# Ledger of designs, part 37: VHH binders against q9zpq3

Target 1, 317 residues: q9zpq3
Amino acid sequence: MVTLIVATTADPASINPAAALLAMPGWTAGPILPPDIKSFSNKQTRVIQHDRSIVKEDDLDLRWEEATGEVVDEVIFLSRHTAVSNRPALTVHPIGVLHLKDGESPPQGGKPGWAALPSTRIGPWFRLLKKMAEAHGLVPEFEITLEATHHGPITNKPTMFLEIGSTEEYWKRQDAAQVMALLMWEGLGLGGSEEVGKWKSETGKRKVLLGIGGGHYAPRHMDIALKDDIWVGHLLSGYSLPMEDPTQTKTTPGENYIGGNWRQSIKAAFEATKASFPGGEILAHLDHKSFKGWQKKAITEFLAEESINVGKPNDFT
Below, E stands for the ipSAE of ESMFold2; O stands for the ipSAE of ESMFold2 at other seeds; V2 stands for 0.75 times the mean of E and O plus 0.25 times the DockQ between their complexes.

## First folded at step 20 (VHH)

Design t1 (framework vhh_surovatamig_d1; at its last look DockQ between E and O 0.93; V2 from the best seeds 0.00; counts 0 for: pae E 2.2 > 2)
Fold by ESMFold2 at other seeds, look of step 20:
Structure t1 (fold): chain B 317 residues (1-317), chain A 123 residues (1-123)
Amino acid sequence: as target 1 above (317 residues)
Amino acid sequence: EVQLVESGGGLVQPGGSLRLSCAASGFTFSNYEMSWVRQAPGKGLEWVAVIYSGGSETDYVDSVKGRFTISRDNAKKSLYLQMNSLRAEDTAVYYCARRTEDWDFGYYGMDVRGQGTLVTVSS
């Protein structure tokens, strides 16, 4: 029943938000976990400070449970964001390594063909973060954005990453770190208010976005995620949907078969999203401009075959 | 401008060794995970090894484990690949890559931008 927040001590975009959160009321020292991981407790929240690369530290949720006997409900990683553009950003994203086939080595952590359970807080906290960043004068300097599903580590409970980017100057920005701490403080209800983004399963009729296509920052899907009451699951960019062009490869005559990992990627992301949102109405939203006609046709037919509903923007109400 | 300059390739006999170098500039080298990727003749890119920003954590594609060692010198902004027990299938152009999270660019977040260095393993 605890929320595990993971900070990396060598990463200013990670340790600074954690330090800002720990400076708020109610924290006490917790156990030191193998090999030498410090922890802190406040109500249902546990912060751990880790000195290893975040994407290589698998199963921290299970390791917490084994060491303490406390059931982990979710995992939140604090990390830096890096980008070729070097644009300042505050980001939220789920994790997974969907482009790799079984048996391939995952240089970015995780495991091949796997999607973690997405945190139910991704959508609501993305919207809350945008409001907080605006209120604290970080917009338009920082872009507030989702990222498509990518990288590890392996987790077994609902997971998300919260990141500050995209260069050392911005990783160290204390006002950004304070906004991230405030997001966690308010989002987890640590100050006594109602927490944000907990899935209640009260009606089972709430809309959950499954993003299909687009680039890393999910621009078409962000339009949907900004709507009130929309939940966000996995977001599959083009790099998570490898599709082999049938005009450029050999194929069985008369069979309109499209090779690549794209079917497995969609299925894994859908099943993980479904598992995080019991009773939710999952709608696949396609970034149509990111697909050629043959790709869109194949994806749409596969979604129908798997009984995965497609949602147009007006279906997200 | 981010620049990555590979060197140290050459012709070597099977079972031999080579040490590749990569000189980095235009970014704070110590803040980034770095990788080697390779491209065999007529093939696509293949990830070979990664070293994390702290320098103590590494990972390798299975085919090179135990034979190749990635290392870095953050003060010199340099990345290295020690290649031992070379085999014919290691013949490729080897590229240095900076890793970033905006995976729209490069090879799944591995930003390949140099001309590479050719390694040829042949009798």
Scores: ipSAE 0.572, ipTM 0.826, lowest interface PAE 2.0, mean pLDDT 90
Fold by ESMFold2, look of step 20:
Structure t1 (fold): chain B 317 residues (1-317), chain A 123 residues (1-123)
Amino acid sequence: as target 1 above (317 residues)
Amino acid sequence: EVQLVESGGGLVQPGGSLRLSCAASGFTFSNYEMSWVRQAPGKGLEWVAVIYSGGSETDYVDSVKGRFTISRDNAKKSLYLQMNSLRAEDTAVYYCARRTEDWDFGYYGMDVRGQGTLVTVSS
């Protein structure tokens, strides 16, 4: 089984960390994926470089298996981060397109109402990245943060994005690229140390965060993710939880009808998280300040109906 | 500061054509994917099309595929939408948007800022 790292050649925040990783010992040329995608191999790790938009290249895990016979265990994408604030950041996040209904076309890849299997490494690598960034003098200049679940491409195996942001000046920062390469080197155990963030099906009792609500950078959920031994699944920002205000909609029979795609979003994120963490204890952590009373009531009732346990901060131990 | 200025809207008969333009400033235009978003009377925002930074990759909402073409000129910092075979349901205010990963702003990562340009398709 292999770990597939994906870089794009036109993005300095993608190709520079990949190049820094490939400069470390042990890499050999690998097969060419159709149409012209170069690859490199080191132990269980495969790096591919392509020249297309990262969110449009669907099913790279299956395409790797078809071309090589090797089963992909997980996919890691290297990408730039863009933000309205233009603040420097190093980020980690799962992917999915949960706000769209069946039949709608996703502008940033993926598919409607879908959440990818989240990488089990999201939490552990977020914490490791923070330590490495501090040790290499990137903090406080760069914020080290999670992002809420968003965009594609479509993948079939556990997936995460690692990003450098948020402007061209920072995308090109070689010290940030070196820290991302070191994260991957250490996290995948390529230098011989124990790898970080691998989930074994027998681990059973460890807590897995499912974030509900909040903004794109998941500020309330990040407090949980910084705790030792906490694993991170999907993080649903408010934009992934469209809810129709019942006072502003037509009266319906039953009067408990809350429209919007929020139920399907929570269910998809929960099922994907559950699939990535066999035997894990999944706890939904609500960013309470991001919800009006009627929203909190609806969400908590739905979580109970689906047997999804709610965790308060102290439950993550 | 980031500015996006839409133009080219107007009245047109069903089956007609219009070309919308968007002048961008305050950011490195060639580094960003760009989108058109529209708002029909009494409705919410709807994504229409996206063009990726290199200009060769595009995607469209199903209702406009084959009729609309998004394009860009990175040297002129301009985004375009060629709208053919227009229908009454295409009546809307059209906005251009810069695409960002920070989805707290705008509409699902579409940074809508301009006043838009009104397209009215007469019956």
Scores: ipSAE 0.555, ipTM 0.821, lowest interface PAE 2.2, mean pLDDT 90
ESMFold2 (binder alone), look of step 20: mean pLDDT 81; pTM 0.828

Design t2 (framework vhh_surovatamig_d1; at its last look DockQ between E and O 0.95; V2 from the best seeds 0.72)
Fold by ESMFold2 at other seeds, look of step 20:
Structure t2 (fold): chain B 317 residues (1-317), chain A 123 residues (1-123)
Amino acid sequence: as target 1 above (317 residues)
Amino acid sequence: EVQLVESGGGLVQPGGSLRLSCAASGFTFSNYEMSWVRQAPGKGLEWVAVIYSGGSETDYVDSVKGRFTISRDNAKKSLYLQMNSLRAEDTAVYYCARMTEDWDFGYWGMDVRGQGTLVTVSS
């Protein structure tokens, strides 16, 4: 089984970390996949370089399997991060398009109502990235952060994005690219050390964060993710939880139903998280201040209805 | 600061055509995916089309596929929407948007800044 690292040749925040990784020992040329995807191999790791928009290149894991016969275990995408603030950042996040209903068109790739299997490495690599960025003098200039679940492409195996942001000046920063390469080198154990972030279900249950609410950079959930030994699944910002205001909905007497796609979003994210962390203790952590009272009540009741455990910060140990 | 200025709207009969333009400034246009977003009277925003930074990859909402074509000229920092076979349901204010990953802002990261350009399709 192999780890597939995906780089986009036109994106300096993608190709430069890939090039820095490929400059380390042990790489050999791999096959060229249609239409013109170059590949490289080192132990169980495969780096793919392609020239299309990363969010529209669906099923790269399955396409690798068809072309090579090798089963893909996980997918890691290298990408630029764009932000309104233009602040420099190094980020880690899962993917999905949870705000859209079946039949709606996904402008940023993926498919409506879908959450990819989250990489189990999101939490551990976020913590490792923070330490490496500090050690290499990138902090405080670069903010080291998670992002909430968003966009495509469609994948079938555990997936995460690693990003450098947030403007061309910073996308091109070679010291940031080197830190991302070191993260992958050490995280995948390519230099001979034990890899970081592989899920082990054998001994007892491990706590897995499912983030509910908050903004794109997940500040309250990030406090949890910084704790030792916490695994991170999906992080559902407010934009992934469309909820219809009940004062604007006509309904029959006695119904206490809050409309919108938020139930489907939570369920899809929970099931994908559960699938990536077999035997894990999944705890939904609510960013309470991001919700009005009626929203918080509805979410809490739905979590209970679905037997999804709620965790307060101190429940993560 | 980021500025997006839409133009080219007007009154047309069903079956007619219009070409919308968007002039961009205050950011490196060629680095960003760009979208058209529309707002019909009394309704919320609706995404219409996206074009990726290289200019060759596009996508459309189903209702406009085959009728609308998004394009860009990176040298002129301009975004276009060719609208053919217009229908009454295409009546809306059309906005161009810079795509970002900060989905807290705009319309799921589609940064709408201009006043838009009104397209009215009416017999």
Scores: ipSAE 0.667, ipTM 0.861, lowest interface PAE 1.6, mean pLDDT 90
Fold by ESMFold2, look of step 20:
Structure t2 (fold): chain B 317 residues (1-317), chain A 123 residues (1-123)
Amino acid sequence: as target 1 above (317 residues)
Amino acid sequence: EVQLVESGGGLVQPGGSLRLSCAASGFTFSNYEMSWVRQAPGKGLEWVAVIYSGGSETDYVDSVKGRFTISRDNAKKSLYLQMNSLRAEDTAVYYCARMTEDWDFGYWGMDVRGQGTLVTVSS
């Protein structure tokens, strides 16, 4: 079973962390993918460098298996982060395109109504990244944050993105690239230490955060993710929870039915999170201030109907 | 300050052609995926096309595939949409958008900023 690390050669926030990692001990030539794409191997880790847009590289895990015979355990994408604010950031996030309905075309990759299996490493590596960034003098200049679930590509194995943002000046920062490389080096145990963030059968019953609501950088959920021993699944911002306002609809009778794709979004994110964390206790944590009263009522009732447990801050201990 | 200025709209008959332009400033244009988004009368925003930062990868909403071509000139910081075989349902205000990861903003990260350019397809 192998871990795939994927970098894009034209993106400095992608290729520079990959190059920093490859400069560390133990790398050898790996399998060659058609047409002539080179890879690099170190223990169970494989690094691929390619020149196509990462969000369109669907099924890389399955394509690796077909080309090499090696079973993929997880996929880690290295990418730049772009932000309207242009503030510097180092980020970690799961992927999915939950706001789109069947048949709609996703301009940011993935497929409609889908959530990838989240990497189990998201929570533990977010905390490790914050510690490393602080130790290497990147804080407070760089914000260290999670991002809510968004975009593709389509994957079939546990997946996360590691990003440097948010402008060209910061994408090129070699000190940030080195910290991302150290995160991967230590997190995957390549130097001989115990790896970080692997889910094991003995780990079961630990608490797994499913974030409901809030904005893209998940501020309320990040407070939970900073606690020791909290695992992180999907984080559904408001943009992943389309809800039709019942006061504006002319076709919704007084049955308290709330239209929109939000139920399917929650269920898809819950099921993908459950699949990545066998035996884990999944707790939905609501960013209450991000919801109007009718939204909060609808979501709370739906979670109860589906037997999805709700977690208050004290439940994450 | 990020600015996007659309131009090239106008009145055209069904079956006709039109080329839209977008002048970008205030950011390093070549580093960003760019898209066109449209808003038909009385309707919400609809994504039309995206071009990735390298300039060779593109994608389109199904209703325009084969008829519209998105392109970019990174040296001129310009985005284009060639619209052929125009139909009445293509009537809309067309907006240029910079793609960002902040999906709280714009239309799921498609950062619409300009006034748009009106395309009217009518016989």
Scores: ipSAE 0.610, ipTM 0.836, lowest interface PAE 1.8, mean pLDDT 90
ESMFold2 (binder alone), look of step 20: mean pLDDT 81; pTM 0.827

Design t3 (framework vhh_surovatamig_d1; at its last fold request DockQ between E and O 0.94; V2 from the best seeds 0.82)
Fold by ESMFold2, look of step 21:
Structure t3 (fold): chain B 317 residues (1-317), chain A 123 residues (1-123)
Amino acid sequence: as target 1 above (317 residues)
Amino acid sequence: EVQLVESGGGLVQPGGSLRLSCAASGFTFSNYEMSWVRQAPGKGLEWVAVIYTGGKETDYVDSVKGRFTISRDNAKKSLYLQMNSLRAEDTAVYYCARMTEDWDFGYYGMDVRGQGTLVTVSS
């Protein structure tokens, strides 16, 4: 299994964790990808360093394969987190731009109506990151949180983002960078320990969370993700579920009269989650308070129509 | 205390040109991707253009590609939109926005905060 870790040289929240990881034993220089993307290798792990905007660097997994002949099995992006609150955070999230319709141009990369294959490591590494951040004195200063599915770039293999936020002061924090490096070191088993968060086909029947609703930081879904042995797929915030209010829009007879891209968003996220977790038991967890009655009714009926199981908190054991 | 002040709007004939400016303060301008977002009368917000932190990478909504040019001056903490070959459909209030990952705010993380500047394209 080959893991591609992507760092952006101009982003201290990206290059500093990468540098901390590369300072650990076992790294050797790898090939240079066009135009001048440096790479490094350690066992199954490849680190690349590029100088463009991270959401504009599409298909790095395929570009690695074209340059080296080696197939990438997963992608991990190291990035800064930005927020209007400016609060310090360490975050983990899947990517996609579910709210856009075909033909729309995505300002934050990706492609319209698309959900990347989520990394199977999102849940396990979120829990490991929380433990490591606590052990290294970063809590409560840094909030340790998931983020809902958002933005690009385009990838073709299971993907996640690991981020340090949310201002330049915190992007540059070397203790946070070291914790992210330790997460990757231990999570990928590079020091000889068993790696964390790898899905195997005999893992099947374990619960995989598909989050429906809520805000960007997914607080109700995080309660589920903190439980032991819970795997995390996509997390669809309200912004990924655009629904047209039928009291304020025309209703077309004979159709599903609730307009908006929400059905396609749920389907894309479910299919991507299913593809990343073969044999897994996917349970949609709804943040009920984030929906009006007509929205909840429509979503619940659609989930039933698509045979997508709904999980209550106690169903995640 | 992020502040964004748009200017440069006005009344112009179809085929004309305008240059919009945005003065930014309250944050380190060079650290953020920046966008222009517009709102036509009676319509929702529409993303128009984005420029990334290095100032070299840009993207545009298809309807303005080839006619509009986004640029930035990090030293002046300023964002610009050069609009050429204007059409009646470009009539809108134009806002500049700081891009953030917290998509609960603004328009999918495009933090629209200023009063905007009105562009009217009419004969």
Scores: ipSAE 0.769, ipTM 0.900, lowest interface PAE 1.2, mean pLDDT 92
Fold by ESMFold2 at other seeds, fold request of step 23:
Parts: structure tokens; C-alpha cells; sequence
Structure t3 (fold): chain B 317 residues (1-317), chain A 123 residues (1-123)
């Protein structure tokens, strides 16, 4: 299983964790990817460093395969996190651009109406990161959180982002960079320990969170993700669920005629989650308080129509 | 306090050109991707163009490709939009936006804060 870790040279929240990881034992120089992307190898892990925008460099998994003949099985991006709040954070999240209609151009990379295959490691590594950040004295200064599904780049294999935020002072924090490197070191089993977050049961019934609603940092879904042994797929915030208010725009009666591309968003996220977790039990968890009554009814009816199971908090045990 | 001040709008005939400017303050300008967003009369916000922190990478909505050029001057903390071959459908209030990842705010992470600058394209 080949893991491709992607860092960018201009982003201290990206290059510093990569450098901290590369300072650990076992790394050797790897091939140069076109046009001039350096790589490093340690067991089944590959690190590349490029100098462009992390959300605009598409298909790095396929480009690795074309350059080396080696198939990539998952992709992990290292990036800064930016936020209006400027609060320090360490984050984990899946990627996708679900709010845009076919043919629209996404300013933050990716492609319209698309959800990447989510990394199976999102839930387990979020929990591990929280434990490591606590053990290394970064809590409560840094918030340890998931983010809802957003932005690119385009990938073809299970993907997640690991981020340090949210201002230059914190992007440059070496203790945060070291914790991210330790997360990758332990999570990938590079030091000889068992790796964390690999989906090993081809038919095992395991519960996988599909988050529906809420805000960007998914506090309702975070309560579920903190439970032991829960896997995390896509997390659709309100911005990924465009729904036209029937009192403002109405074409036909009935909740099933509520406009916007929220149906396509849910289906894309569900299918990508299903593809990453073969045999998994996918449960849609609704942030009920984030929806008006007409939205909740429409979403609930659509989930039933599509045979997508709904999970209450207690169903994630 | 984050401030974005747009200028350079005006009345222009179809086929004409305008150059919009945005003066930024209250944040480290060079650390953020920046966008132009517009609002045509009676319509919602529409993303127009983005420029990344290094200044080398840009992208545009299809309707303006080849006609508009986004650029930045990090030393002057300024963002620009050169608009050529203007059309009536380009008529809008144009806003400068700072981009962040917490998409709960603004227009999908495009933080519109200024008063905008009106561009009117009319014969």
C-alpha cells in the first residue's frame, strides 16, 4: 500500500511538518517528478514537495504512477489552515466541491459536484491527533477539530488534509509541526508500530459517519467522531447543501421539488464514502438544529428514498 | 480590522477597458489568496477571478477568460483587475475578497467587506 504525502515549499504549515517527518529515521531520496518535484521514500511512504498551490495541483496520485510505475493507494496533504477567527487549530478533513453545478469553475480547486474518496484514516487519526496534542501540551492553546468537506485538488485515491492554523505565527510553530510529523510516523507505522486507520475488514460491519448539516467545524458530528472505533467519511456543512427556500422560489408544490443541488451533494458524498469503506455501515447523522423544518423534512425523505440509513448518536456504538 | 477598499469603476462603452484596484489593510496581504467577486443588478454574488499568494497562479470564471486579468502587488498591498473588451453583461458592483477556509463566512470562503466599485457598461 503506497501512501503519497504532499507538501508545498512556500507554506510553513506544510514544509515544516514534512521536514520534521523527513528528519526521522529511514528516508532516502526518491525520483524527481516532472517538472522538478523532489521525492523521498520510507518503506511504503512517499513524500513529495512542490512549489505551486496545494489545491491546484491535480492528479498527483496518477502523476506519481505515470512517472514511477508505482500505484498510489492514498494521498495525505499537509497545509496551512486559514480562518476569519484567527484561532490556533490542528485539523483533519476530507475534500470535495459539492456546492457547484456541472460546468461551474471552482475557485478553490477540485471539480464541481465532486467528492473525493475520503481517507479511511480521518476518524482514527483525528482521535490520535487529539491525544498527541494533549500529551505534548498543545491543548487548550490549539483547537483539535475536523473540518467539513471542502476544496480541491482533484485526486483519484482516498484523500485527507492535515492542517495547522490559523495565522503565520501558528503556521510556523515547530511544536505543532512535530506533533503532525509524529501523527504521520505513528499513524503509518513507520517506526515499527501497528499503523492506525487502515480499513482492513473487507466484509466487516463497521459504522461510518456521513455528516449532514452544521457549520464548518462540525461540532455536532465531532461528538460522534470522538467515539471509539467510529470511521469518518464526508461531512456536509450547510454550504454543501444548497436548498432553495420555497417561500422565495417556488416551481412546484411538495418538499421533493425543493430546488438547489443538495440532492446531488448528498449522493456524491454518500457514494464516495461507500467506495472508501467496502462493507461498511454508513449512517447519515443529521445536525437537526441547523435545519429549518422544511429542510429537515426534505432531507429525511430523500435519504429514505435513496435507502441511506440515518443514525442517531446512540447508533454509533 | 480587515479593510478592503475598491476603486476604479465607472461608465464605459462596450468594448472599452477599465482597471479596478483594491487597497488592503489589517492583515498580512501576501499570506492570502485574493478574489474579485461581482453582483449584477438584481442578482446574487458571482466569483470572477482568483490569484494565489505567489502571484503566479490565477483562475477565472469562463465568461471573462481572455478579457480580464487579475494581478497583485504585495509590496503595495494591492489587488487589481484589468478588464478589457467589456460587455453589457459585465455591469455589476465589483468587490475585492480575502479568501479563507472557514466557509461559514462570506461567499464560500470569499470574505466580501468593502463597499465595492460600480462598473456600468452601456452604449
Amino acid sequence: as target 1 above (317 residues)
Amino acid sequence: EVQLVESGGGLVQPGGSLRLSCAASGFTFSNYEMSWVRQAPGKGLEWVAVIYTGGKETDYVDSVKGRFTISRDNAKKSLYLQMNSLRAEDTAVYYCARMTEDWDFGYYGMDVRGQGTLVTVSS
Scores: ipSAE 0.794, ipTM 0.914, lowest interface PAE 1.1, mean pLDDT 92
ESMFold2, look of step 20: ipSAE 0.746; ipTM 0.889
ESMFold2 (binder alone), look of step 20: mean pLDDT 82; pTM 0.834
ESMFold2 at other seeds, look of step 20: ipSAE 0.757; ipTM 0.896
ESMFold2 (binder alone), look of step 21: mean pLDDT 82; pTM 0.837
ESMFold2 at other seeds, look of step 21: ipSAE 0.792; ipTM 0.906
ESMFold2, fold request of step 23: ipSAE 0.738, 0.765, 0.753; ipTM 0.885, 0.897, 0.894
ESMFold2 (binder alone), fold request of step 23: mean pLDDT 82, 82, 83; pTM 0.835, 0.833, 0.843
ESMFold2 at other seeds, fold request of step 23: ipSAE 0.756, 0.741; ipTM 0.894, 0.891

Design t4 (framework vhh_surovatamig_d1; at its last look DockQ between E and O 0.93; V2 from the best seeds 0.76)
Fold by ESMFold2, look of step 20:
Structure t4 (fold): chain B 317 residues (1-317), chain A 123 residues (1-123)
Amino acid sequence: as target 1 above (317 residues)
Amino acid sequence: EVQLVESGGGLVQPGGSLRLSCAASGFTFSNWEMSWVRQAPGKGLEWVAVIYSGGSETDYVDSVKGRFTISRDNAKKSLYLQMNSLRAEDTAVYYCARMTEDWDFGYYGMDVRGQGTLVTVSS
């Protein structure tokens, strides 16, 4: 029933967009969650502000429900983006930890082999963010991009991250914080207009992108996500698809087993995407150049085995 | 240029202790989550411990929990790993890493850059 927006007080890329949003009309003080998490309410939106690391806040949706009795429909995290390149960016992404096998410990939160339910708003809000960033003069200084599925915390409801990156100078940028706040304001319909990116049972069959392959910023899948009316689920970069090179493994004549947990990664991401988009037409879009021939063959055969349809760019209409 | 310099490794008997250090430069150390990562002979990299930028929150791989303690000194731009009750299985080259969200690089976003410091636990 409610949308939970999570801000971290020590992170300027998190608390500043939250503060910009809270400065808009209609906010009232909400309950304090254990241990001392402040909250604010506006219509069906709840903003919470906490002072711990984002990976320590597992199950915040369930904890909200236990503390307040309100059912959480989705979770939106506001966070800084860090990158080796230090390039400025505004980003949107789903979360999950797909490269780890059962029993391994996840240093960036989440749980091994898990993909969170992706927020249905990822595609529509990515397009809205790009439009807003352009209108507010942040392009080309900031790249406006999706990120591939990565990290936690653990959530149980549809989830996405909205981020400002990639250095302290840019984390603190108030114009970027204002654009993120406007994205949330318009996207959630708080000013009275129709909200953006909600999946409705009456929507019928819409195309939902499941990205397979490519790098962290998913450039080939972004080409698809920029199309009108395309919805975005999980985006599996190469790091989420560990595949063992068969020439380095003794294989008996016969079936060619490709080791690594890439099958489990695809299946987890597909099932989570399917769960977030009831009735949607999920199309796997492959970044073909990111795969060697043996990898592409194995992935294509697995997708067929699992009845996961493959979409070429023109299939997204 | 980001630099991470590990030190403090050596040869120690099972049950012994060592304290590893990592000197950081070329970035604002206090803004970054930091990790220790190790590589045992003939094996891949394994995450060992993380400490968050505030300095009070930590986490560990199960095999070292209760024996190892990660800490940091933001004023000295230094990361530490106190290793107690060492076992033969802890033998590895230990690296420090800053954590990033761009997982194309490093070890799933753990930016391993240094030469590491060798810890050998043997009778």
Scores: ipSAE 0.701, ipTM 0.873, lowest interface PAE 1.4, mean pLDDT 91
Fold by ESMFold2 at other seeds, look of step 20:
Structure t4 (fold): chain B 317 residues (1-317), chain A 123 residues (1-123)
Amino acid sequence: as target 1 above (317 residues)
Amino acid sequence: EVQLVESGGGLVQPGGSLRLSCAASGFTFSNWEMSWVRQAPGKGLEWVAVIYSGGSETDYVDSVKGRFTISRDNAKKSLYLQMNSLRAEDTAVYYCARMTEDWDFGYYGMDVRGQGTLVTVSS
């Protein structure tokens, strides 16, 4: 299993965690990828450093394979987090652009109506990150949180983003960079310990969270993700579930149609989650407070129609 | 306080050109990706173009590709949109926006704050 870690050299929240990781034992220089992308190897892990916008650099997994002959099995991006609130944060999230329909142009990379294969490590590494941040005195200054599925780039293998936010002061924080490096070091088992977050369908809990609704930081779903041994797939915020208000659209009598591409969003996220967790029990967890009655009814009926099981908090035990 | 002030709009005939400007203050402009967003009469917001913080990477909605050019001057903390070959359907109020990852805010994280600048393409 080969893990590709991607850093952007101009982004301190990206290059500094990568540099901290590369300062640990066992790294050797790897090939230079076209055009001038430096790489480094340690056991199953490859780190690349490039100068371009991370959300626009598509298919780095396939480009690695083309340049080296080696198949990439997962991709981890290191990036800054930006937010209107400017609050310090360490975050973990899957990627995708689910609100756009075919033919629409995605301003933040990716492609319309698409969800990347989510990394199986999102849940386990979120929990590990929280423990490490606490142990290293970053809490309560930094909020440790998931983010809902958003933006690109396009990838073909299981993917997640690890981020430091949310202002230049915090992007540059070396103690935060060190914690992210320790997360990767221990999470990938580079020091010799057992890696964290590798999917195993045959033993342990097989329950996989598919988050439906809520805001960008997924507070209701995060309550579930903090439970021991829960796996996390895609997290669809309200912005990924465009639903047209039926009171503003006259519908044919007897037709219970709610417009918008929310069905396609749920289907794409479910299928990507299912593909990353073969044999897993995917449970859709609804943030009920984020939905009006007509929205909740429509979503619940669609989930049943698609044979997607709904999970209440107690179902994740 | 974050401020974005748009200017340069006006009345222009089809096929004409306009250059929009956005003056930014209250944040480190060079650290942020920036976008132009527009709102046509009676319609919702539509993303038009993005320029990344380094200034060399851009993207556009398909309907304006080849006609519009987004640019930035980090020293002047300014964002620009050169609009050529204007069409009637380009008529809108144009806003500049700071790009954020918190997509709960603005237009999918595009933080629209100013009053915008009106572009009218009409004979």
Scores: ipSAE 0.702, ipTM 0.877, lowest interface PAE 1.4, mean pLDDT 91
ESMFold2 (binder alone), look of step 20: mean pLDDT 82; pTM 0.833

